# VH-VL binders against q96nh3r1119to1242, part 1

All scores and structures are predictions.

Target 1, 124 residues: q96nh3r1119to1242
Amino acid sequence: GIHPVYFCSTHYIEMLLKAELPLVFSAFHMSGFAPSQICLQWITQCFWNYLDWIEICHYIATCVFLGPDYQVYICIAVFKHLQQDILQHTQTQDLQVFLKEEALHGFRVSDYFEYMEILEQNYR
Below, numbering starts at 1 at the first letter of every chain, in headers, positions and changes, except where a header shows other numbers; antibody chains aren't numbered by Kabat.
F, E and O stand for the ipSAE by ESMFold2-Fast, ESMFold2 and OpenDDE, each averaged over both directions (binder to target, target to binder). V2 = 0.75 x the mean of E and O + 0.25 x the DockQ between their complexes.
[cut] marks letters that were taken out.

## First folded at step 1 (VH-VL)

Design t07
Fold by ESMFold2-Fast, scan of step 1:
Structure t07 (fold): chain C 124 residues (1-124), chain A 120 residues (1-120), chain B 106 residues (1-106)
Amino acid sequence: as target 1 above (124 residues)
Amino acid sequence: QLQLQESGPGLVKPSETLSLTCTVSGGSISSSSYYWSWIRQPPGKGLEWIGSIYYSGRTYYNPSLKSRVTISVDTSKNQFSLKLSSVTAADTAVYYCARYRSGSYYFDYWGQGTLVTVSS
Amino acid sequence: EIVLTQSPATLSLSPGERATLSCRASQSVSSYLAWYQQKPGQAPRLLIYDASNRATGIPARFSGSGSGTDFTLTISSLEPEDFAVYYCQQYNNWPTFGGGTKVEIK
């Protein structure tokens, strides 16, 4: 069941983003672009064309060993990493181009393990 | 072992550009694990974050200062620099450089600070 | 911007006493709050991160607690070197600092 799974993930992503990164949530809300939409693209594609191969391996390993909820926690970690950049992209189209083409360059899963563990403790 | 050291003129005239450099020793600025920041403190007052830079050149600025601030990085010299334009007496402060770890921006290492006075 | 309000502005205590410092955020910062100590003429020193984790080398008498909007730094028994100004800082959005609490002798 794809649709029920994606429905639950969408709700959870937006709830966590609103709670953890309220200014990022507000920026997306004001732009009319749903943050869950980009997260679902990342998850569905396993970050193909977004992360380096070694980081894709770390993403998969994290989800296998720590559970599928880490799909969501990694997405929130990405938004945490990009928080300042997102707040500076005031136009919806510019934000979409940024997130598609350059935003995840240099993102390392291992830099955010402690952050994601805190998310799990607070929201599990 | 990691040390950050600020340098630059201690006196700047009103309307001119304030320029400071931070030299990093005992660690590489070209690390994906860290961001490099400028924080200031006017005499007798609290701390204000100015901005941060990643080794790639990506910058993050305090919205209140964004129109006047430029931060740059020179990875070959293991340095990053601050330019603050159109200074006034309100910009008189001790300027600190500091580091935070990617994913968590609390500042774990600080330079000793350098006083910059804006006067004629 | 998220505004941090620290109270009291000044806390006058003797060595051996317990110090309790408060930091209140204008909106939730989850657990993304750090505490710093600053002595005259020195750079700030990281004490606590993620609301309750002690930084490397920080004595056990320093402890942090709280989440969301209300945070506390506790020094269980003040030593002479603990008389300083303390700042809280949030990093849930772009970094902002509180106005500071001065812990002074007497």
Scores: ipSAE 0.006, ipTM 0.619, lowest interface PAE 10.1, mean pLDDT 84

